# VHH binders against Fibroin light chain (FIBL): the designs that were tried, part 8

Target 1, 244 residues: Fibroin light chain (FIBL), of Bombyx mori (Silk moth) (p21828)
Amino acid sequence: SVTINQYSDNEIPRDIDDGKASSVISRAWDYVDDTDKSIAILNVQEILKDMASQGDYASQASAVAQTAGIIAHLSAGIPGDACAAANVINSYTDGVRSGNFAGFRQSLGPFFGHVGQNLNLINQLVINPGQLRYSVGPALGCAGGGRIYDFEAAWDAILASSDSSFLNEEYCIVKRLYNSRNSQSNNIAAYITAHLLPPVAQVFHQSAGSITDLLRGVGNGNDATGLVANAQRYIAQAASQVHV

## First folded at step 23 (VHH)

Design t6 (from z5 with A106G)
Fold by ESMFold2, last read:
Structure t6 (fold): chain B 244 residues (1-244), chain A 120 residues (1-120)
Amino acid sequence: as target 1 above (244 residues)
Amino acid sequence: QVQLQESGGGLVQAGGSLRLSCAASGFTFSSNTMGWYRQAPGKEREFVAFIYSGGYTYYADSVKGRFTISRDNAKNTVYLQMNSLKPEDTAVYYCAKWPNTEQGSGFDYWGQGTQVTVSS
């Protein structure tokens, strides 16, 4: 037997997911568009928007997490440093070489504590933007300000974890940032690299929805204190589940 | 000026409990990530735990399930409840504040420390 159902085109189910990560990212970048940015940083912005436009969750999650980290570091008038990123990169690459990841495991607490602290800076772009322009960015302090880490070993591990053509293009751009004589560019290179380390990327893969909600909230011009707390919850939970 | 003052250390038998306190001032405590590190003789300082401004926590593997970090924003105080203590927990324990823009400072902040000694 045959039953015919009648539907109109306007009864198609609505898209209720984040599927528009590219627009969220673009709006978030507007908050730092009055900062002086090198051409290499603009190229990173373009790659991340392209990744966010892909239909797969992993590409969108990666683009959102990297954007959040970069925007926090671009917002202050005087750059901070990338020491937390350099430490986790070096701890990870040392673990890969030695087979002993105890140092890497020890670096995760300081690093993710810093990540969660920096999410509040994203909210401050909306509620206190003028004050940020006259502030000094967060700094841990270390030799070289976060420039000293094994860039190639880290990217070998990143690229081995995925065959994405976006990662190959991103590697080329981030290498230009790493080799720049500009400290802002060097900081961005370190933070992108740290965010993409395979165990770290897994934390952001699990927390990307909450980070997207935060970026959307601040993009709408709203105080997002509750969204910061929610993103911190997901990050702490995901970081607690890391096994090497 | 950022000030962190630890207290509550002492001598305790293995399997026992101890509660550390850290009084904080000179910054907006309620908006900052806080935590604990420790340093045993002859070893590098080791991360123990952090607590976000929103109250969510993270622990080093060596203390997970035995230690609990908490905060009281009304008292500007962070706590570390240490249960099931082992001789390996013997160290000076330091309270720490994560860097932010209100200070613009280039380093982690920690106090003078409080000694915890766990005897067999």
Scores: ipSAE 0.799, ipTM 0.907, lowest interface PAE 0.8, mean pLDDT 83
Fold by OpenDDE, look of step 23:
Structure t6 (fold): chain B 244 residues (1-244), chain A 120 residues (1-120)
Amino acid sequence: as target 1 above (244 residues)
Amino acid sequence: QVQLQESGGGLVQAGGSLRLSCAASGFTFSSNTMGWYRQAPGKEREFVAFIYSGGYTYYADSVKGRFTISRDNAKNTVYLQMNSLKPEDTAVYYCAKWPNTEQGSGFDYWGQGTQVTVSS
């Protein structure tokens, strides 16, 4: 079983719903040219915007976290591998089957290190966009480039953790990404799946406010270095509270 | 272009301390997540700790409370203070750079590693 020590609602600042969460996400997505998006990625974008427009914090948090992750990876001109994401997924599903989550816990460090670095990449969209055009994503050289993992088992767990209709729709789209012949699409599928794993999702839930602030800052075209640090703070703190 | 050079390893007795250093070059250090891995003989490489660009840290359970990761951006150096060392901490310790967008720098840049041996 997985135990997560959640912060109280008063311990971690949450974004106030002013009816514009979807706008924050939309502005962030503007930094990624539509010509660089597959139809499936565009569909995901729309799902996340719809999710962000919901009144419940959980939906907003999930949408914001996924948006940040996806945008970060799309910021790289050349896709790399998704090894950290694949590893956290596989180790989690193994944990579910075996009851031993030692491997999963071990995979969290590399993954959240990656998450924190991705926040910097988001900021680079503003402060150094020219460099991103020819940048290369993570090159880990793992089996299958991290694009082969226990997809169905992962999403069984994901869908079992929430009653959100958006996740059902997202499942269908992400499955298409997973099965595509495009490496970037495959990577995005891995990243989304990893973000939505129940214990990982909880970390982002607790950090959603700071991530929202970051996306807001980026959306406004401002150097968000300070906001990156702040988001990193909450992610690191929340990640340290995961117990499995 | 990316270079990571570890130092500070050695032989220590159980309960002892070591401080590892990693000198980094070839990328914008201040905007990168840095960290440490280790690999014992016959075992897989395992995560030890990372420090975000913002200075916030995360540790593996096995080293929490004993190890401290820090960084000096002015020196492009990341450190690992290891206290209360145990025989099970014996391994080659590798400095790690998380991916960035500079010159096609990918993930899993490692140094050559530094040997840490803890005797019982």
Scores: ipSAE 0.902, ipTM 0.950, lowest interface PAE 0.4, mean pLDDT 90
Fold by OpenDDE, fold request of step 26:
Structure t6 (fold): chain B 244 residues (1-244), chain A 120 residues (1-120)
Amino acid sequence: as target 1 above (244 residues)
Amino acid sequence: QVQLQESGGGLVQAGGSLRLSCAASGFTFSSNTMGWYRQAPGKEREFVAFIYSGGYTYYADSVKGRFTISRDNAKNTVYLQMNSLKPEDTAVYYCAKWPNTEQGSGFDYWGQGTQVTVSS
């Protein structure tokens, strides 16, 4: 079940977490008012919380990484575009079909540039949440705003990469987000889809620890600039190791 | 308003070096990912490199080992040191900010770019 909580910026709990991934994720989601979430996004939130509660690192890593990205996207008062996500998705599916991943590799730079920048946005939730409230998301001006892409082919590849029941649940919800008439929801769908592409997921898997630390710091209400840098370090390193 | 101004381009022989600069304003430079794109004649704009706010870098395969991106937060400037230049590096080079706040085609830039021409 989904519990709807409405928080003002001043009402966000800043207690020290118990060190559990699930607690860290839960606290991270508290930075986004439930009123600003669609039902589908709330469902995603619950799925990721459940995923974070699993005993295996892969599930926890995926949940933490997805959470960080989604929170960053939801932090902007005005939704932007999802061009980088769309491009990495389309280029990957094209690579799968053609065997040529040159385009995919080229798309990784722009995408992970945004990933690292999103970590800065998360930190801004602590430093100056009011600024984010009126901020505009990425505006890259690509066709369709990055909300139209090879969705089914991407998820075929994603689902083929893992037997996790969580991915099946995510597929259903993300498909709803993809087909929704809400641009924010569409953007989230693009991000999640891009995140879960196997080579991209690997990058996040390798970086999940540092992302968790970042979310913990933010959850505790502390300026996490140093933690952002550390997470960026691991992401950049892992991204540089992608071989397709 | 976000402003990016590229400079440092020019004509250079193969094997030569150039250093591009991008002066940035209108945003908190130190907390933003910066990068470079390039567009050769008749080709699509392509990613070259980015540098995170934390100073960590990522490069396109085509420039890895030859190009170095760096930043000076005190000067609100991002640089691209280009060594061992090749004719295929000939392009207009554009500075980029993550996320981009202005509408455009592809991944936006706010400057006019700087021409880099590498002769054989």
Scores: ipSAE 0.883, ipTM 0.938, lowest interface PAE 0.4, mean pLDDT 89
Fold by OpenDDE, last read:
Structure t6 (fold): chain B 244 residues (1-244), chain A 120 residues (1-120)
Amino acid sequence: as target 1 above (244 residues)
Amino acid sequence: QVQLQESGGGLVQAGGSLRLSCAASGFTFSSNTMGWYRQAPGKEREFVAFIYSGGYTYYADSVKGRFTISRDNAKNTVYLQMNSLKPEDTAVYYCAKWPNTEQGSGFDYWGQGTQVTVSS
């Protein structure tokens, strides 16, 4: 069993940014040119915008967190590997099967290290976009570059964790991304899948407010270095509270 | 060229303390997540701790409450203060830089490592 610290009903905000989550992520997505997006990624974008427009905090939080991560990945001119994401996925599904989540717990550090590092990339879209245009993603040397993992088992767990209809939609499109012959798409699939693992999703749920602030700052064209740090704070804090 | 150089390892008795240092060069240190891994004989390399560019930290369960990671951006150095050391902490400790999508930072970077031996 996995123990996730949940907010009490009284501690859960009703919405992000007074219902403006959708506008915030829309502005963030504008930093990525549509011509640099596959059709599948555009579909994901629309799904996330729809999620952000929902009345429940969980949907908004998930949409904001996914958006931030995806934008960070898309900021690279040449995609790298997604080893940390693949590893956290595989170790989680192994944990589900075996009942031993030691490997999964061990994988969280490397994964969230990357998550926090990638937040800097979002800020770089504002302060130095030219540098990102020709940037190259990380070469990590794992099997398949992190684009081969226990996809179906992961999504079985994900879909079992929530009744949200958006997860069904995401499953369909992320499966296409996973099976595509495009490395960028594969990486995005890995990230989304990792994001939606129940323990990981909880971390992003708890840090969604700070991530929203970051995206808002970026959307306004401001240097968001301080906001990156703040988001890192809440991610680290939330990650340290996960028990599996 | 990215360079990471660990130091501070050695032999210590159980319950003792060590402070590891990692001198970094060849990249913008202040904007990078830094951390530590370790590898014991016959075991896989395992995560120990990281510190974000913002200075916030995360620890493996096995070292939580005993180890403290910190950084000095002015010196391009990351530290690992290890207290209450146990024999199971015996390993080669590696300084790590988390990769980015920026040019010149697209790899996992490791130092040569420093040996930490904790005797019973």
Scores: ipSAE 0.887, ipTM 0.941, lowest interface PAE 0.4, mean pLDDT 90
Fold by OpenDDE, fold request of step 26:
Structure t6 (fold): chain B 244 residues (1-244), chain A 120 residues (1-120)
Amino acid sequence: as target 1 above (244 residues)
Amino acid sequence: QVQLQESGGGLVQAGGSLRLSCAASGFTFSSNTMGWYRQAPGKEREFVAFIYSGGYTYYADSVKGRFTISRDNAKNTVYLQMNSLKPEDTAVYYCAKWPNTEQGSGFDYWGQGTQVTVSS
């Protein structure tokens, strides 16, 4: 019941950044200290690097998009809540069950607003990493802080939408993150899950180029304010094209 | 302290127009996603529109093509131009700020709201 604007055969790029997506995201990940990552998050990082090293655009795009989202949320020293992500997930699974995606569509605004704001956080990692190190993420006040949602139903839909072997591996790791007693890990699970929802994944797929540029700028240690704006442009545009 | 103050609401006939304003203070406005929500009597608060720091916008389906969100960073103000208003647009409209780590706790910051009433 979900209609996504898929690339035509002629519109699919050969690769991202001439096949250098993996190196781009690797440099971006360097802005997050490994000591601040759980073992599961490190595993996700490696999966995404491997995914970015694949020859197909879809894998590269997914890896880049997930990387950006995760890094943004890891930028806060004290993790906040993931209510926007949880709401998108729950409303999507409700839509799948009921056939009514009105709630899901309504949830996209708050979620992508958050996504765009997070891109600013990525840039802040370059501009003022010390500030973010001790910053506190948002307390959203939703049930479970957005860390309890329809996880299995969401991933059923995610896994059904793609034949990528990486998703199977991600499922296992993200499930561990979801079930952990670590709020940061739980948040990352929510963000990854939300990013991989088929309609949301499509948005990031269409925005992957601009996100890659942003990550490249960040990886090079450059102020990426303009790149953030550009990524916001493509995300907003792609989000407006979601049909469910 | 984050402060949001809405203005510009009022009574208007169907098909009419209103322009809402939201004056913001207490945070770095230019680096924040801003937006609007609304809440009709007996209904849940619903998303209306947001504008990224980069100036790019997104709208709820119910207002797409009729409402325009904009911002003036020099004035720390976000606007909502509402055209072709319908009775179903009647609600209290709230200015919203998406969270930023520099503002501490809170998913969305809200103002007190401004009443918009659209008569048939």
Scores: ipSAE 0.878, ipTM 0.940, lowest interface PAE 0.4, mean pLDDT 89

Design t6 (from z5 with A106G)
Fold by ESMFold2, look of step 23:
Structure t6 (fold): chain B 244 residues (1-244), chain A 120 residues (1-120)
Amino acid sequence: as target 1 above (244 residues)
Amino acid sequence: QVQLQESGGGLVQAGGSLRLSCAASGFTFSSNTMGWYRQAPGKEREFVAFIYSGGYTYYADSVKGRFTISRDNAKNTVYLQMNSLKPEDTAVYYCAKWPNTEQGSGFDYWGQGTQVTVSS
């Protein structure tokens, strides 16, 4: 079968202004109206802000990557689905059970294609905020709209990979999103879960600096087209190096 | 209306090459992730490659080193250069657009497909 070991060395992240990623995240969240956030989503926002306030890079990287994904999903006027995320989750958990990760590796292309396209949606918060009301979130079309995946098996793997108390609290919050009858909440649960799968989290760990730059640009009200391209570069590079 | 038109498929001997093209219209091509999927008879459609709006690429393991995806934003066209073709590459190849913020967009869109047949 497969052996899952400690993460490899990562590139050194860029310095974060104000010394913490939390200010970058807070400015980016300001583009999403609080009336568009459920109580569970507000709780996720707060746990991510707390993670971004930690001194360690891994917590900051995780908070930044999750924030970018969530904001992209909240920015669409019509919720999409989470089929790409659900496929990654199911193929990963199948790989853990079987030792065969071929399906998981095949699932990464559609997923990271959506991740990178979602970065373009984030830039629209600045360039075309009026048009986001008419946009439709990412959708691939599958049974259950991306609600059908082994949530508990995925989180078993996530929690086993880290002893972070924030992940335990996040599990409880994301489980509420997963169990919601609201499709936006379900989609966010799937994307958070997929982002945190250990090999996927490593991609974001390596690309977090560029994602932080993007969120800073958006949070400052700047056109971030060049920053989207830079984040896409790091994501594609890191995703191409996934080994399981 | 989103339109994706593939071309360049055909019959080729193993070890040969083909270049597929996909002409796109009805959306802002230069800001969209584009890609290729394929579907062999009796099998599920599978991911082949994508290219981000900025030109950065990602490939499925089965085609790495043999296939190259590229785009020409001035012509609203995405390409797939397929080298060292194997019989296992026989499939209908579909051009794909990832969802974005444009009206009528929110689903992955597929072209009509172009047949690639690789003979032994």
Scores: ipSAE 0.676, ipTM 0.864, lowest interface PAE 1.5, mean pLDDT 82
Fold by OpenDDE, fold request of step 26:
Structure t6 (fold): chain B 244 residues (1-244), chain A 120 residues (1-120)
Amino acid sequence: as target 1 above (244 residues)
Amino acid sequence: QVQLQESGGGLVQAGGSLRLSCAASGFTFSSNTMGWYRQAPGKEREFVAFIYSGGYTYYADSVKGRFTISRDNAKNTVYLQMNSLKPEDTAVYYCAKWPNTEQGSGFDYWGQGTQVTVSS
């Protein structure tokens, strides 16, 4: 049995930023020029905006968290690898099959370390966007660069975890990203997939408010170093509460 | 160029303590996630702990409650306080910088490692 510490219904906020999550996300996405986005990424952007416009906190939280991660990955001019994401995906699906989630738990550290670092990158979009454009993402040396993993099994689990119609939409688009011949797109697919794994999604659910604040700060063009720290706080706290 | 240099390893008896240090240079230390990995003989390298730029921490299950990661941004140093050491903690410990977008390269960064041996 997998135990995920979830907030009770009474503890879950009703909305993010008084229903302004969509506007916050939109402004954040503006840091990435549309001409630098594949059609699939643009579709993801629209899905997430729509998701953020929903009335339920879960949808808003998911949209905000995904947005932050994707923007971070798109910040690099040359994409790197997505090994941490691939590893957490594969180890999770193995856990689902075998009942042994030890490998999955071991993969969480590297992955969430990456997540926290990505928040710093988001802030760098404000501080020094020009430098990021010519930066190269990390070469991590895993099989396939983290672009080959148990995609279908992962999404079976993801889709089973929620009745949200947006996840079905995301599945279709992310599958295109996964199967594309573009490394950046593949990396984004890996990140989204990893992000939506039920235990991982729960972590972001619990930290969505702070991530929203970060995106708001970035959207306003302000140095968001303090907001990064705050988001990191909630992510670290939530990650430590995962039990599988 | 990113450089990481570990120190503080050694031989210690079970139940003992060690404090590892990692001196970092070649990047903006205060804005990077730092951490520790370890590799025992014949085993794969495994995650031990990380500390965010904001100072918040996460630990592997195997070391939780026994190890403490910390950082001093003024000294560009990350630490690993290891208490209640066990023989199974024997490994080469590596300081790690979490990957970032780097101009021209982009790699995971590791130090040379420091040997920690815990005797029964």
Scores: ipSAE 0.878, ipTM 0.940, lowest interface PAE 0.4, mean pLDDT 89
Fold by ESMFold2, last read:
Structure t6 (fold): chain B 244 residues (1-244), chain A 120 residues (1-120)
Amino acid sequence: as target 1 above (244 residues)
Amino acid sequence: QVQLQESGGGLVQAGGSLRLSCAASGFTFSSNTMGWYRQAPGKEREFVAFIYSGGYTYYADSVKGRFTISRDNAKNTVYLQMNSLKPEDTAVYYCAKWPNTEQGSGFDYWGQGTQVTVSS
């Protein structure tokens, strides 16, 4: 079939789709390239590009999943909220503290449902590019808008689960997003934190292939409706197998 | 005071269909996310389906393609259409409302439940 590359004016494309996660991420980021990103969001973007360039699958899977979530949050003209992320974070940290993860397991459906809704936004960048900037981002509604969660307890658990130098650097940057006065930055901080909770990260580890296919389709300018549905299905399958 | 009342459960043969309803009151229904959970004997409540205030739906993998969640904001009612029922779907089904706080556990209000029993 025919693919039209809308980015090849007088420039030589350096991020050719070579099947690698770093190429996929780089091309996807072009869809939300604007002047409104804070320096902290730009720093996260660079960490994720570096992480996607690593040889290990876990780093690549994490980078792909986080990139998809961030791009979705940047896509809507009016930010949604991070209530699903805050809820799963607090449910998890309560579980770590108490030894009882029933609340956390109950929070996973709503959280991954919200992730799936955000994946729909990514495809809209291709099929409805002029309308998405006027939309309101997904919101579940809660008193704090998703700002009220135990950030430090969550990151204690995240950092304890891995010796990755990327996670230590990411913690510092995400903490700046968490402490920002900007609601979009706060939402992104909550979603990155939720994505990296060890059981949640395992879901994305298992579903990253389908998310990569989605980002590749969108990055190439293709209608990815079927790829969104496929990613949503694999995420739901992986989420049903969470054990803590 | 938030009130959720499930109805529509019963005994049905495998392959059959049921439609569950949940009448809601005591909150602004149209601005809230609603869901269905189920609990089989000896198991924890498990997520079934979920519908955002804006109409986006999400399903547990085990029911996708067979169950459909919908809402009628004019009637303050959420529905679960269950088709191609299997014995494994036997459970008490609970309607749930998303909390207006970051309190954990996903949902904070549950009805009394309605029993669905699917015979072999």
Scores: ipSAE 0.246, ipTM 0.620, lowest interface PAE 5.1, mean pLDDT 81
Fold by ESMFold2, fold request of step 26:
Structure t6 (fold): chain B 244 residues (1-244), chain A 120 residues (1-120)
Amino acid sequence: as target 1 above (244 residues)
Amino acid sequence: QVQLQESGGGLVQAGGSLRLSCAASGFTFSSNTMGWYRQAPGKEREFVAFIYSGGYTYYADSVKGRFTISRDNAKNTVYLQMNSLKPEDTAVYYCAKWPNTEQGSGFDYWGQGTQVTVSS
């Protein structure tokens, strides 16, 4: 039988970065503040800041991880796609329906490969800030570009795993991104949704401190190559421990 | 122009070992996540392993403990050491580059593959 790992409110409370994660997130967003953002993306930025400043540890960890990924997606001049995220979402929801999580297990490698690679893009904000505008965003290639997945089934699972009021509000905001005609908004919706699937969220619970260190380094204008490697270490280790 | 060239495939007996190599060019190798996929006849391509730019690794369940991915940034080369080979490992093995927008590429790239055949 497949084991589903979920985070819970029973963990001992802990702050990321001594409660300073919201300010770290705010500085990191400055690197993409001149990009064309939809109102829905601005609403995501707002709720992630709120989660980082006022949420429990799991909410803070999620806000840091989502911010890193969204900044990577926004930094490219030519949008990528959401296919790795959509594959994770579809294989997870298929697993919930069928009891067979083999597809979900197989989707994690490509997805976490993308997650770790996106951290290198964040470092590019320091070492090649002007060149990202001419780059092509991460893409895997699939039918529909990552728009085709069961959004509601995924969020049913996300919301069932936690009673956080932040997740309820985030659902409403991300649903607007999902329903947008803008492909970048759709990509971000899929990415956020995949990040919040309970087994995936456990990885970010374990790696959030290292991702925060990376965002601080980038936000302060430092070359963060060593910080990328450290965040990649935590992600690879935590991903290897996922049980389904 | 991104180039990935796999080598080291061949016929080996069950229980044996084989080392695959992938020579890479046309991108900043040391900043890129690299990996391996495989495809058996009549089956969909499946993920085998990746290695981050920092050297940290992740493996599919089916190969964990038997395969080791590694990289040499000075040689722009990624390796797959395959031990305790089983007939089920028979496939074309593809070297993969995860997306990196640094060189104007936004798609995962695949080499042409190298055949691994594990006989009983």
Scores: ipSAE 0.703, ipTM 0.874, lowest interface PAE 1.2, mean pLDDT 81
Fold by OpenDDE, last read:
Structure t6 (fold): chain B 244 residues (1-244), chain A 120 residues (1-120)
Amino acid sequence: as target 1 above (244 residues)
Amino acid sequence: QVQLQESGGGLVQAGGSLRLSCAASGFTFSSNTMGWYRQAPGKEREFVAFIYSGGYTYYADSVKGRFTISRDNAKNTVYLQMNSLKPEDTAVYYCAKWPNTEQGSGFDYWGQGTQVTVSS
């Protein structure tokens, strides 16, 4: 007999709030101490808050998804690496150049596996932050730690995918993060870049609701274990529908 | 120490089925994403499937509809049911643990692998 733990969004009470993505991510960001945020990260935070305040769902979804990823990376006291992100970025840009996205598609599993795994870190910020203080972030041990990748080509594709002025702002900040000598900043740059790749962004667009719920639960100080599972559900589902 | 032990591999004819198992220890299994990779002779290791802590799954295109990944948290075991096997599925199959923040659980963890051979 095999036991599979599955959760439904119907089984988890929804927290009462104003329902705004901006307020949700704002509260979530409060679980990360400002002293653990570089100026660049703070800038990203503000950009994402502004983005979440927009009227269009795409902006809100992007802001929520990025927020979740960044918070997950900031949750560990010692930075891990961004190998999965780097791999999905490079394989995508290779696909763009070659027209063959087989490598990119192959990279999605490892990447989204990490994405889903890292959602647990967000929850841990609430239920057991002490354990994260000196923890080492997730790491795969790839060359360069995933901090060197086809950055410009990736962002060319990202910027070509949308006319949003926020992406231009993000590009400037993320580029600074990418070029910094701070491993945490580099990791965040890779994460943001990966999340904004058009096919990946679409996945998060489709799963943004569940991620929002997760961040809401976290923001309210609730154990969000079930919400993590639910977010994993929608991410997996959306990821399985990627077409490139 | 993280340990992953694969089993269930073997020789099977095309169209046949196998069920792989991976016994895990040394980490909090129930909260960890688990998965399978495979490496065919002369090829790079490739992703096959993962299963989130919540039990939701994702598959590589090459195995979608044929393979099923599952887990038993009570037994700290992840499974890979492989149906409609093809010769191109021949490979060493590795159980994989996604990294977390537990002490000593950084980097990729793999088992020793189990050989799956699909004959024509």
Scores: ipSAE 0.909, ipTM 0.955, lowest interface PAE 0.4, mean pLDDT 91

